# Ledger of designs, part 16: VHH binders against ORC1-type DNA replication protein 2 (cdc6-2)

Target 1, 379 residues: ORC1-type DNA replication protein 2 (cdc6-2), of Methanothermobacter thermautotrophicus (o27636)
Amino acid sequence: MKGDKRRDIRDILLHDETLFRNMNAFDPDYVPENYRYRESQMEALAVCIRPALRNGRPVNAVILGSCATGKTTAIKKIFEMVESTSEGVVCCYINCQLHTTRFGIFSQIYSKIFGHQPPETGVPFSRIYQTIMQHLASEKRALVVALDDINHLFYSKNANKVLYDILRAHEVFEGVRTGVFAVLSDIEFRYALDKNVDSIFIPQEIVFPPYTREEVFNILRDRVRVGFYPGVISDELLERITDHTMDTGDLRYGIDLLRVCGNLAEADASPVIGEEHLERALKSTGPVNLIHTVRTLNENEREFLRILADAGEDMTAGALYELFRESTGSSYSSFNRIIEKLEFLRLIDTRLTGKGVRGNSRILIPRFSREDLRRCPGF
Below, E stands for the ipSAE of ESMFold2; O stands for the ipSAE of OpenDDE; V2 stands for 0.75 times the mean of E and O plus 0.25 times the DockQ between their complexes.

## First folded at step 1 (VHH)

Design h7 (framework vhh_8ghr_2)
Fold by ESMFold2-Fast, scan of step 1:
Structure h7 (fold): chain B 379 residues (1-379), chain A 124 residues (1-124)
Amino acid sequence: as target 1 above (379 residues)
Amino acid sequence: EVQLVESGGGLVQPGGSLRLSCAASGFTFSSYAYIGWVRRAPGKGEELVARISGSGGSTSYADSVKGRFTISADISKNTAYLQMNSLRVEDTAVYYCARTYEVWTSGTYEMDYWGQGTLVTVSS
């Protein structure tokens, strides 16, 4: 018979032995059942929501921390616990990188409450807003909205409108109880708030500090225990993955390295992840967000990043412009647009000397090394 | 009056340590603002060495100082610190404490309050 001495492709896809006990454990959106090293942050989030479970208003919060410090995981976990406890609180998580408009934000809230999207044509914003708030008032339900990476709403000039509409709904709809968790990294948003928003927001501050090396190792080991069968990876190899994760400052990198190592070992029909799989993974795995973001860039924007990364340190805008002009022939106006775009995309930081007495050149700060960029298309 | 006051600078041998302090007066550390340490040496541009959020949680460092320098903040004392270990001759500079924030529309960082600077000299 055909295939008698070879496994059928369908059998390979459906019945081959796998190293993965639960591949979802290596998803960056995975919410672990045992969430360690964020107990005080979880308690602070619970304290903010607790009044909503007792017919009071939730307490607003600003959630501060660098990328991948567990902010999203903690919010999703507390929302899950609250909704499993009571139907009297609606918890809505919104990624503001994806939903930048007033209509888009409230469509997400609508969908969370009613289980379907609002009509896309012929319905004014006021009707969607009224439908949401009347439901909350009549059903005596509180609303907690997490606005993740809210800086995107400030940049689009929609943040104050969205915050006003959520936080001041009680002024029109008697008995409505709302709160906002504003999630931020590397930005000061207070000074961009309108006075009518600032006066009611009054948030509790919740800080997510960077994980220590020991904490990163233990978190990765927890993911290994859930995601792989016993004995698939040694603690010695996991220490090496931890070192690489610490160098990037991004826990998601370590989680993705584990996933890639597992896939490579499985492809080799190896019962364990070895040194060779880690070496291959390190060459193919870059920061996930960086690769996707770099793909959207044009050649001049990529050249800007190459010049900055090749310097290996911060550069003045003037010094980088001279090198950039030699390579591209671009105008200073075009160069300034690139700075604005790359900073918005969080590929660089800039320090502009403001209205202070000490006037200085604008400093361009690379967020990624040349080695990180080499893992991206065109680098 | 609003002021940032640096202290703790001085002369140190290569491999030595210093701790710089930045005391804020006339304003309180904000959870929505970053405190940064910026250094400037003759013939070199400005270098942002380290940043910390006013809440004391989020930190970032220049690659030249990672693993050697540690930034921290005591919000109750309205004071930020820069612990400098394994100092090198190349670390010789005037160190400034500054408040930094991001401008929403441009995506650029600005500084609105500066200290007077403290001199750090690393020499044998």
Scores: ipSAE 0.000, ipTM 0.134, lowest interface PAE 18.2, mean pLDDT 78

Design h8 (framework vhh_8ghr_2)
Fold by ESMFold2-Fast, scan of step 1:
Structure h8 (fold): chain B 379 residues (1-379), chain A 126 residues (1-126)
Amino acid sequence: as target 1 above (379 residues)
Amino acid sequence: EVQLVESGGGLVQPGGSLRLSCAASGFTFSDYSYIGWVRRAPGKGEELVARISSSGGYTSYADSVKGRFTISADISKNTAYLQMNSLRVEDTAVYYCARETIYTVSGSGTYEMDVWGQGTLVTVSS
């Protein structure tokens, strides 16, 4: 009886009939309670942090894996577990796509420690840095910083400065204990460390392999169980969402597709996600990573991609530059900077032609489809 | 475990056709990678014959096979294909399916095949 009465009260509170038990389950930043298929990676992360809980230095790590292999989720989960266990370790997650400068990175660390942002005006970097390190030393707290997509810091030429400032703080502030988790979403990206950073970094390598189709299906099913009421979506429709997710190689696409399907069904006052909701969702959503990457591009960079996409095959840099110059009036130097940026962002690859003066040209190779590009805003 | 498995090779007469298949397991084609077919014949180096983007259907071919060979992919089945038409004696080789990748450093890089199949023998005999 009490159980029936409590259920009735809940139904009254849900006066707008919703399919979502917890919509946060479909957020990109959601950290599930039960994190499967990454047990060895979680253990390796724990081993790296464990010394910090015992008055030692954290072990540095390089975390490698392609887009959406669970790297960010694993880091956020271990950080939550560590901070729930001890106030003696500060765990700071930083997205380097958003924070590309020394000031930006250390402002995030400052905010994590003190609960408010440092003043933007009248405060030099050195004061923010000193305030952080003096706090860590006096309170005997360790600092672990995850630099997610650290390749963006290497591109901006800030990586070595940031790593130096974090990893060598103990040389100025006695007793400070710090560690870095450097996260690379492009597993093939090769970076260069200054000798003074390389000598102290000495990271443990932790690899996040791609999920199998079965693992993707089960992860999406776990999100369905948390995020939707029972019976909202069939396993048959979830299998189809899994297929589309596998086609993109990005788990975030499948998670977002579930959210969109739920919203469409709710708008239709349907108690269930049906075939029609999936079909509409597929027409309105594109590859998440490509769309976000393309949004960061200026008009000249977009024009470069349009010309390359229209070719439908690899182009020499010389051939593309002739067309690009006609459209934009840009110098060859500016054109070369675009090639470097787009290759760094994994929108293109380059290959050198064979031996010879003319044979030393670059071949430009698209990493995207013409159709996928046309689904992006401004294309 | 990451694997590529080839099938469809065999003996064929000059002017004949063969279709090679490459099934991937442990990874998805849409991870911004290229799938290529590389052949190796005795006394010759490795030749990248054809490749396809795993998400876009962009293709490229060696001059020696252009117009005769067609590469395609079924992304939902995680399988790539090489349709070989108008076969010549010089096409005799072991054909490998491989994932083509590049290390990116300051806007430049080198090409490397990071995952290889076992190879499928194609013999074109008169």
Scores: ipSAE 0.000, ipTM 0.139, lowest interface PAE 19.9, mean pLDDT 78

Design h9 (framework vhh_7pa5_2)
Fold by ESMFold2-Fast, scan of step 1:
Structure h9 (fold): chain B 379 residues (1-379), chain A 125 residues (1-125)
Amino acid sequence: as target 1 above (379 residues)
Amino acid sequence: QVQLVESGGGMVQPGGSLRLSCAASGFTFSSYAMSWVRRAPGKGPEWVSTISGSGGSTSYADSVKGRFTISRDNAKNTLYLQMNSLKPEDTALYYCAKEYVTIYGSGEYTYFDYWGQGTQVTVSS
């Protein structure tokens, strides 16, 4: 029948044909491929942690790299390696975009050490802090905290407090050994440390340069060579996946696209990955980074984005504020803080219209389409 | 080597029940959120349900909420999907999927880094 697209269920259940030679090639944790072009950075991270494995203090680091240069992956891998080697070092990875307060940061550290969240009711910061530091001192465990996108802590005015609390714990809790890996996604960001933090931090700089398009293509091609049988995907289609990967700035997006394309082609009983499979993969995954970033926003920040998206074009800050005030009742100072935050999160760009008799006006430029925003929960 | 192996699919009549299982190996099962994703004939993949690594948090697609229950046994490295009050629209290949959260710069990226081969569920009279 012309309309019958159903497969025999028995054929589906017994079908063992695969495009995948080795599924592990599409795992971000596939060791031989994951470290290409990043071996020196991994070594530098290991050198910083090494003293903690020998009853010494970890060496602090500032990890510099634009978005999607592999710095988060490198940190997580070294942390897994360290913790698999010794119970004497606690490695805690914290996304400062999600956790912007002292309470939030130390709740994550607490959860990592004890395996559960602190009680939600009435636990003061000092109790959480003391419990953590007393544990580290009594058990003779070192603590290494990666503060990813620490720019957000500087934006929230909490960076110096968090750094002080971690790095100077030994002054109150004798024998506590701590270190910080401060990760900066914007290499142009400039920060100021309080003197009492600056004197103890003294970080080593570890630079993660951007992957070139050629490096990204070669890394993806190596994954194809290991993970798929020959001829499963063309170099032309791989160039397109490379283009999408470069647009996101995330190598793992390209690796995941290859895996999803392979699964879709296999489900279709196709011997090759075709254009259709890439189109379907792009639609099914959606703008994952935008979806996650938008989920971290409060109602006022979400309303800001809705107004901007509904305009369908660039807006002046003044024009958007009129609509924003009508729906939220927010002050202009609160509105300005939202602009600063969303610009920093790379959801919007700002541009000055020039100096006129009325003064400078800002134009707000969305870095997302209306369609992309509508795919996000709550929009 | 990471492996996800689904089982428990089959043919049932509308209103019937099935329990799907996914045997996981090659990774620390309790450290990762796990999901069920389905693909109906002629349709794209549809997310069904997710469970946190500890099992303390669960979420469901609106189409299955109140009918399906996701659970896990971390001691056995096994994920489950209890499917009640099955409808013809639930007919699909059901995949066990491992969630992976990767953070790059300012963004946290959630995706499925491993999928099983799938188990067929057919709801027909």
Scores: ipSAE 0.000, ipTM 0.108, lowest interface PAE 20.6, mean pLDDT 79

## First folded at step 2 (VHH; framework vhh_gefurulimab)

Design p1 (from b2 with R99S S101P; at its last look DockQ between E and O 0.32; V2 from the best seeds 0.00; counts 0 for: pae E 11.0 > 2)
Fold by OpenDDE, look of step 2:
Structure p1 (fold): chain B 379 residues (1-379), chain A 125 residues (1-125)
Amino acid sequence: as target 1 above (379 residues)
Amino acid sequence: EVQLVESGGGLVKPGGSLRLSCAASGFTFSDYAAAWFRQAPGKEREFVSAITWSGSTTYADSVKGRFTISRDNAKNSLYLQMNSLRAEDTAVYYCAADSGPYYLPTWDSGEYDYWGQGTLVTVSS
């Protein structure tokens, strides 16, 4: 009877030895020093920014590629490089999953430039906009804005407006030089742009193809090299992790899997990551796409998903709202916004049922198992 | 309370002129772009003209050369001078305000923050 020696929590807490050389290397937002297999794309991005370094206008770009193809990392790296080279160019990365309003987007730009957030109350958008553009003009600084996952702005119906505001700033403010990097996972959204915006956007297309198995392996190996001490994980085990990563089609899955394995091994006071840790990690890791999506949600949105997961059965929107209101104090309008967002993110489905007392009621159905939802961080 | 109140509508003969006014209150009008929309009976609301907070103006093709949009920030007012009026100009005219600096002629009315109640303009012989 190999007694499952569940190590005493104290032993886990007091264990001074870590397998992690740099735990941040397994963070989804980690930017590696050496970014491999995207040299051509990075060069293309650099070429777009190059005019801005020479007192010209940046070239706009559409960055296309599936999830986890390195788009975000490439953009962040090039922005870092540009900003280290010149103070004459402001590079602003914006995740449009987090910021979907025009005011929100320009608030991020404002914060990048001035080092603090604009006032939330009492200041109209026009003032924020004017302050940004006047600063850029007066200081002769070019602005490059990366709108990551810009598809979320289409959902909020703000995409065209935001693009228009950025791209046509030079018409109002003399000498302003702005450029946009629109990042898309789906090319179909490219065609959703207004004709007027399309006429001025004129972007260079930069495509990020999916990583090959070999590339995935090497990328993960590099993460291991940076993130773990030598000898912590074997190449054989890494090959297996690579295989699992390929099955998901998401590099982030592999990176997260490494992290989880490391944590499990440490918890076991093991000096190495073993097969048993991988097996346990595979069981504990939910769908990576789900986890990443859930991480982008705000507190109320996550709370709703938690309520949905805990319901155990399909419920009407009305019934769920009561629970949600009780928990968060949020309005029905806010609730509806959350539903729409979650549906857009393909986290839930909505169906109409004729069985409602006052007509057709909306049933909200999670697209994932309730168990998987509960496994997501933040629940 | 934020309010936009249109005035100046009425009956006018074809070829005639009319000046619409919009009085803004409850917000800093000078910080907003402003626009005129119109809605004819049985038709959808359509863009007429806009003026940005910086004073840049835009017109629908149907009114170019005939209509002039202007603003007086000191009076928190928006104006639409309508000349050479036609029967097809008959509509309820609405004043709208937006915190954005730019307008496309095809912008959805849903993008504007504030709206007036409208004033009726009837062009008839």
Scores: ipSAE 0.025, ipTM 0.322, lowest interface PAE 5.9, mean pLDDT 84
Fold by ESMFold2, look of step 2:
Structure p1 (fold): chain B 379 residues (1-379), chain A 125 residues (1-125)
Amino acid sequence: as target 1 above (379 residues)
Amino acid sequence: EVQLVESGGGLVKPGGSLRLSCAASGFTFSDYAAAWFRQAPGKEREFVSAITWSGSTTYADSVKGRFTISRDNAKNSLYLQMNSLRAEDTAVYYCAADSGPYYLPTWDSGEYDYWGQGTLVTVSS
């Protein structure tokens, strides 16, 4: 046979990781070993699950906070801790952006319990549901389901059915014990539930407030310690990344800046991250945090942003409402709730300008460019 | 296309009997809870009876012992056997289905996703 020279593609793939001790530390899905600054929230979550470990029913919860305040990390951490303690509690995390149907959600629960997917077609929901609940009853296992971004179930009109199916299963299957953690990027749980769901949901509210600047810096430094070799980035550059992270209000932006800076430094064959790498990363990562935030919005909220962006200048709330109502048919009260949410998410600012039609006139100011919005999916 | 079509209504004397049918199409009927509601002229719609996917039944007090709800999943059909009919039973009867097979029957008409057009039952001498 011929003596071929073949490059080792594995060496090529591994070359770009020389600054990174563990590049996974900068992934959005990373669950840190030393999770900090959420001790009271972790305690509240544990209290909700604790009855399930003692042959009782879990307490339902509504988990509130803006994006990247640690909600998902806390849930995954507590689920890991519970599962390490007992086989008697099934903890199932479900991303409702990806699984918006009754069948899809219960297929995820099925897979968690049995280790394989049910067939995607030809199996009625009733068979999947019965198999799950019969297992929980016969094996005396409780179920806790975290429905992350549960707003998508309301958008798809599946929320009441899913909540009913989970929370009232005990009425058909003796001994079944279930609970739900409903997770939102919102200031409150503002969805109306059907009466027969509302009467049993009755959740504890758990709030994840924004991190302080000191907390952000320390969290980012912890990620640097895990993800980079020593000396790769200075504390002074980390302070600057912290400041940019505070400007966006999204911790994931800071983590992504670290990842991009590392990649740029490796591409330059640099042994360290310098100011030039940060300046380049700031230009290239701007739309990413916007993309993640707008993913939490429903179609009416996205239409609001499209109208505001298309104006290309500051608008009065009255002017925007007229365009919004003609496009969506929404009431002024619904419009006002959207303003409150978007301001909470740091996507817009509002400012009073004094006299205006209908009393106080508000000016709506986008905190994003129209170019950046156009890079987002669905815009 | 999800459809519910009622039949079997008509005029009957007090003390008589009727059997209402509801034919379901465009979905797997056996996976749904189903119910009968009725609305008399000038009155609000009211619950009559419901049946879960597993066959558990619930009845309004006003019809208990006189009406029997049943289903035939092989025929995708819901039935209401109405005996000992009274003038007060005069109404348009509606078939309804919910998309949750383990969903317990509810009195609240707003809980049902799918509705038929209705069939008129008149109880008069």
Scores: ipSAE 0.000, ipTM 0.328, lowest interface PAE 11.0, mean pLDDT 81
ESMFold2 (binder alone), look of step 2: mean pLDDT 81; pTM 0.830

Design p2 (from c2 with S52T G54S E103Y; at its last look DockQ between E and O 0.05; V2 from the best seeds 0.00; counts 0 for: pae E 12.6 > 2, placed apart)
Fold by OpenDDE, look of step 2:
Structure p2 (fold): chain B 379 residues (1-379), chain A 126 residues (1-126)
Amino acid sequence: as target 1 above (379 residues)
Amino acid sequence: EVQLVESGGGLVKPGGSLRLSCAASGFTFSDYAAAWFRQAPGKEREFVSAITWSGSTTYADSVKGRFTISRDNAKNSLYLQMNSLRAEDTAVYYCAADSTPYYWLDEYSGSQYDYWGQGTLVTVSS
């Protein structure tokens, strides 16, 4: 009867031996020193910024690619390089999942330029905008703004407005030089832009294709080299992790899987990551993209997903609304907004059913298993 | 609650004059640019005129010389004096406000203003 020696939590905490050399290497936001396999894209980004370094206007760009194709990392790395090379160019990265309002976006730009946030109350947007643009003009600094996941601004109906504000600044402020990098996961973005914005945005398209298996393996290997001590994980096991990563189509899944495996191995006081750790990790680890996406949702949006997950069967929008209303007290308008957002985020699908007496009913279907949804920490 | 309420619409003969008013409440109107838009039946909403917080004005070509936009910040009000009205001026006129410092930022973006009124109907007919 090999007694299931449930290791005392204290023993786990006091274990002096860590497998992690640098845990941050497994952070989704980690920027590797050697960013491989995106040289052409990085070059394209650099070419867009190059005029700004020569007292010209930066070239606008649309950065296209599925999730976890390295878009964000590439942009951040290029911005860091540019800022290290010249003080004449301000590079501002904005995550539009976090900042969805016009005021919020320009507040980030303000903070980047001046090193502090604008006042939250009492200062109108116009003053913030003027202060930013006047500063850029007077200091002869170009501005490049990366709007990551700009699709979120379309949901808030602020996308066109923000683009106009940035791109047309030179019409009012003499000598202002601004450019926009719009980052999208979906090509349908172009159809959502106002015709007037299309006339002025004129972006260079930069595509980030999915990583090949070999590329994924090498990227994960690099993370292992930085994040773990030598000998912690075998190449054979890494190959398996690579295969699982490829199945999801999300590099972040593989990175997270490595982290989880490491944690499990440490908990077991194992000096190496073994197959048993991988098996356990696979059972416990949901899709990383799902987790990240769910974390960006507000309380009502998460509640709706919870309701959807708990329904056990496909339900009509009407039926789900009743449950949602009972839970949150929200209006039908709010409910529809949530549906649209979740559909856009590819968390749910909608199907029309022809069988309703009063017309076609809309069925809402989660794209993820109920189990996966429940694994999300924000749920 | 933020509100923009238009008034002054009605029936007028060609060549006649009409003055529209917009009353703003629930926000600091003096810090906002304000604009008039119009939508004719079966047509898209179009820009008519705008006035910045500083009092600078702009007009659509179609109304230039005939319409005058003004504001009274003390009364939180926006006005549109419409002279020499034509049949083609028939539309629902909307008051809008935006926190932009310049009217040109939203001149061609009829849906991008922060706040909108419900509109007032102007009919120019013989």
Scores: ipSAE 0.046, ipTM 0.601, lowest interface PAE 3.4, mean pLDDT 84
Fold by ESMFold2, look of step 2:
Structure p2 (fold): chain B 379 residues (1-379), chain A 126 residues (1-126)
Amino acid sequence: as target 1 above (379 residues)
Amino acid sequence: EVQLVESGGGLVKPGGSLRLSCAASGFTFSDYAAAWFRQAPGKEREFVSAITWSGSTTYADSVKGRFTISRDNAKNSLYLQMNSLRAEDTAVYYCAADSTPYYWLDEYSGSQYDYWGQGTLVTVSS
């Protein structure tokens, strides 16, 4: 009651053989060993840190570039190299989207130095700050802090305070040497700096331009070589994935497309990724992802997207607000919360304008095409 | 209750100077962006200058280099130093404050600002 024939466990394991040699190669936070096409940016970052290795102060930097241009990877790579070479420089990378307060930022620095977080309650900021700076002074260690997405510190009204606390520490704690790498989409953050911060920040500007098509192809091919067994995907299909990646302007789309293609081929028990796998992956990651995300939006948020999609050029937040308020009656506070939500959902990007205009203003940049939005229900 | 009270307006000759003041009460002024707007007879209200909570300043092109905005958070006060005044600077000048503290100024028509003073008249004439 019975009589079923069971497979050898080894046969089951062989039946489940994966196409992935290293699935981590397709993770969003993967740091490649072969990090290409940013040699001059890596050199500039190294030059900024080099004084700290020689008992001097690091040079501050502003690191500019759109998402997926390699900024975070470059910073993590240089920090790893410095830490592997020297114990005299503390390198602390902080995602300011996750850590938006003065206490939060310095808790991350504390944790980097001491290996554990400070207590969440009952510890005054001044004690944490003093402990950090006294350690740096007594151990003769420099501190380099990368503040990624620093605009979130401006939103929480903490940016000037944090920068002041880091960069002017030497005025209270003799011998402390500090530097900041501020990471953002444009240079406008400098126009929002308090006078006492602006006078001491003085950053080197390091620009991460968009990758070319050839660069994207080679980056993806390097990920294929690490992440898949040989022969899993042809160069011809990789060219097609490169073309789709270029259409979005986001390298991570191409990396995710490779992962999805691999999973689909594996589910089909196919030894290779074929065109049919790519076609199915495109439906699950392209406009379909946009459709699913926009379905979570309320009508005001949808109207925001309609107005932005109809813009033929870079749209300022002020101009969009005038149209949006006329259409919806919404307050500026509500409008700003929509910007924050849509940026979180990765539907838009923001960029501050430069000097010589009417001042600090945000440019709103859609991460979708007008045509892709038209494929969504209710648009 | 939130109040903004302008002072320092008056009659001045072309090329002269005036300093406008705005006294704020009923809110934590240091957390807010503040601005000066003006309205000439028969014209729409126009942006003059703004200062963020962090001290960053912005000026209309027509006043850049001649006007200086400043704030004194200890006194809850906003100032506008107006130099090299011209006849076209004649207007009622309004102090404004943003109810939502931002480090950026997205909009210059005044919709960003919730609190307004009643204005002070500046007349530039021989």
Scores: ipSAE 0.000, ipTM 0.297, lowest interface PAE 12.6, mean pLDDT 80
ESMFold2 (binder alone), look of step 2: mean pLDDT 80; pTM 0.818

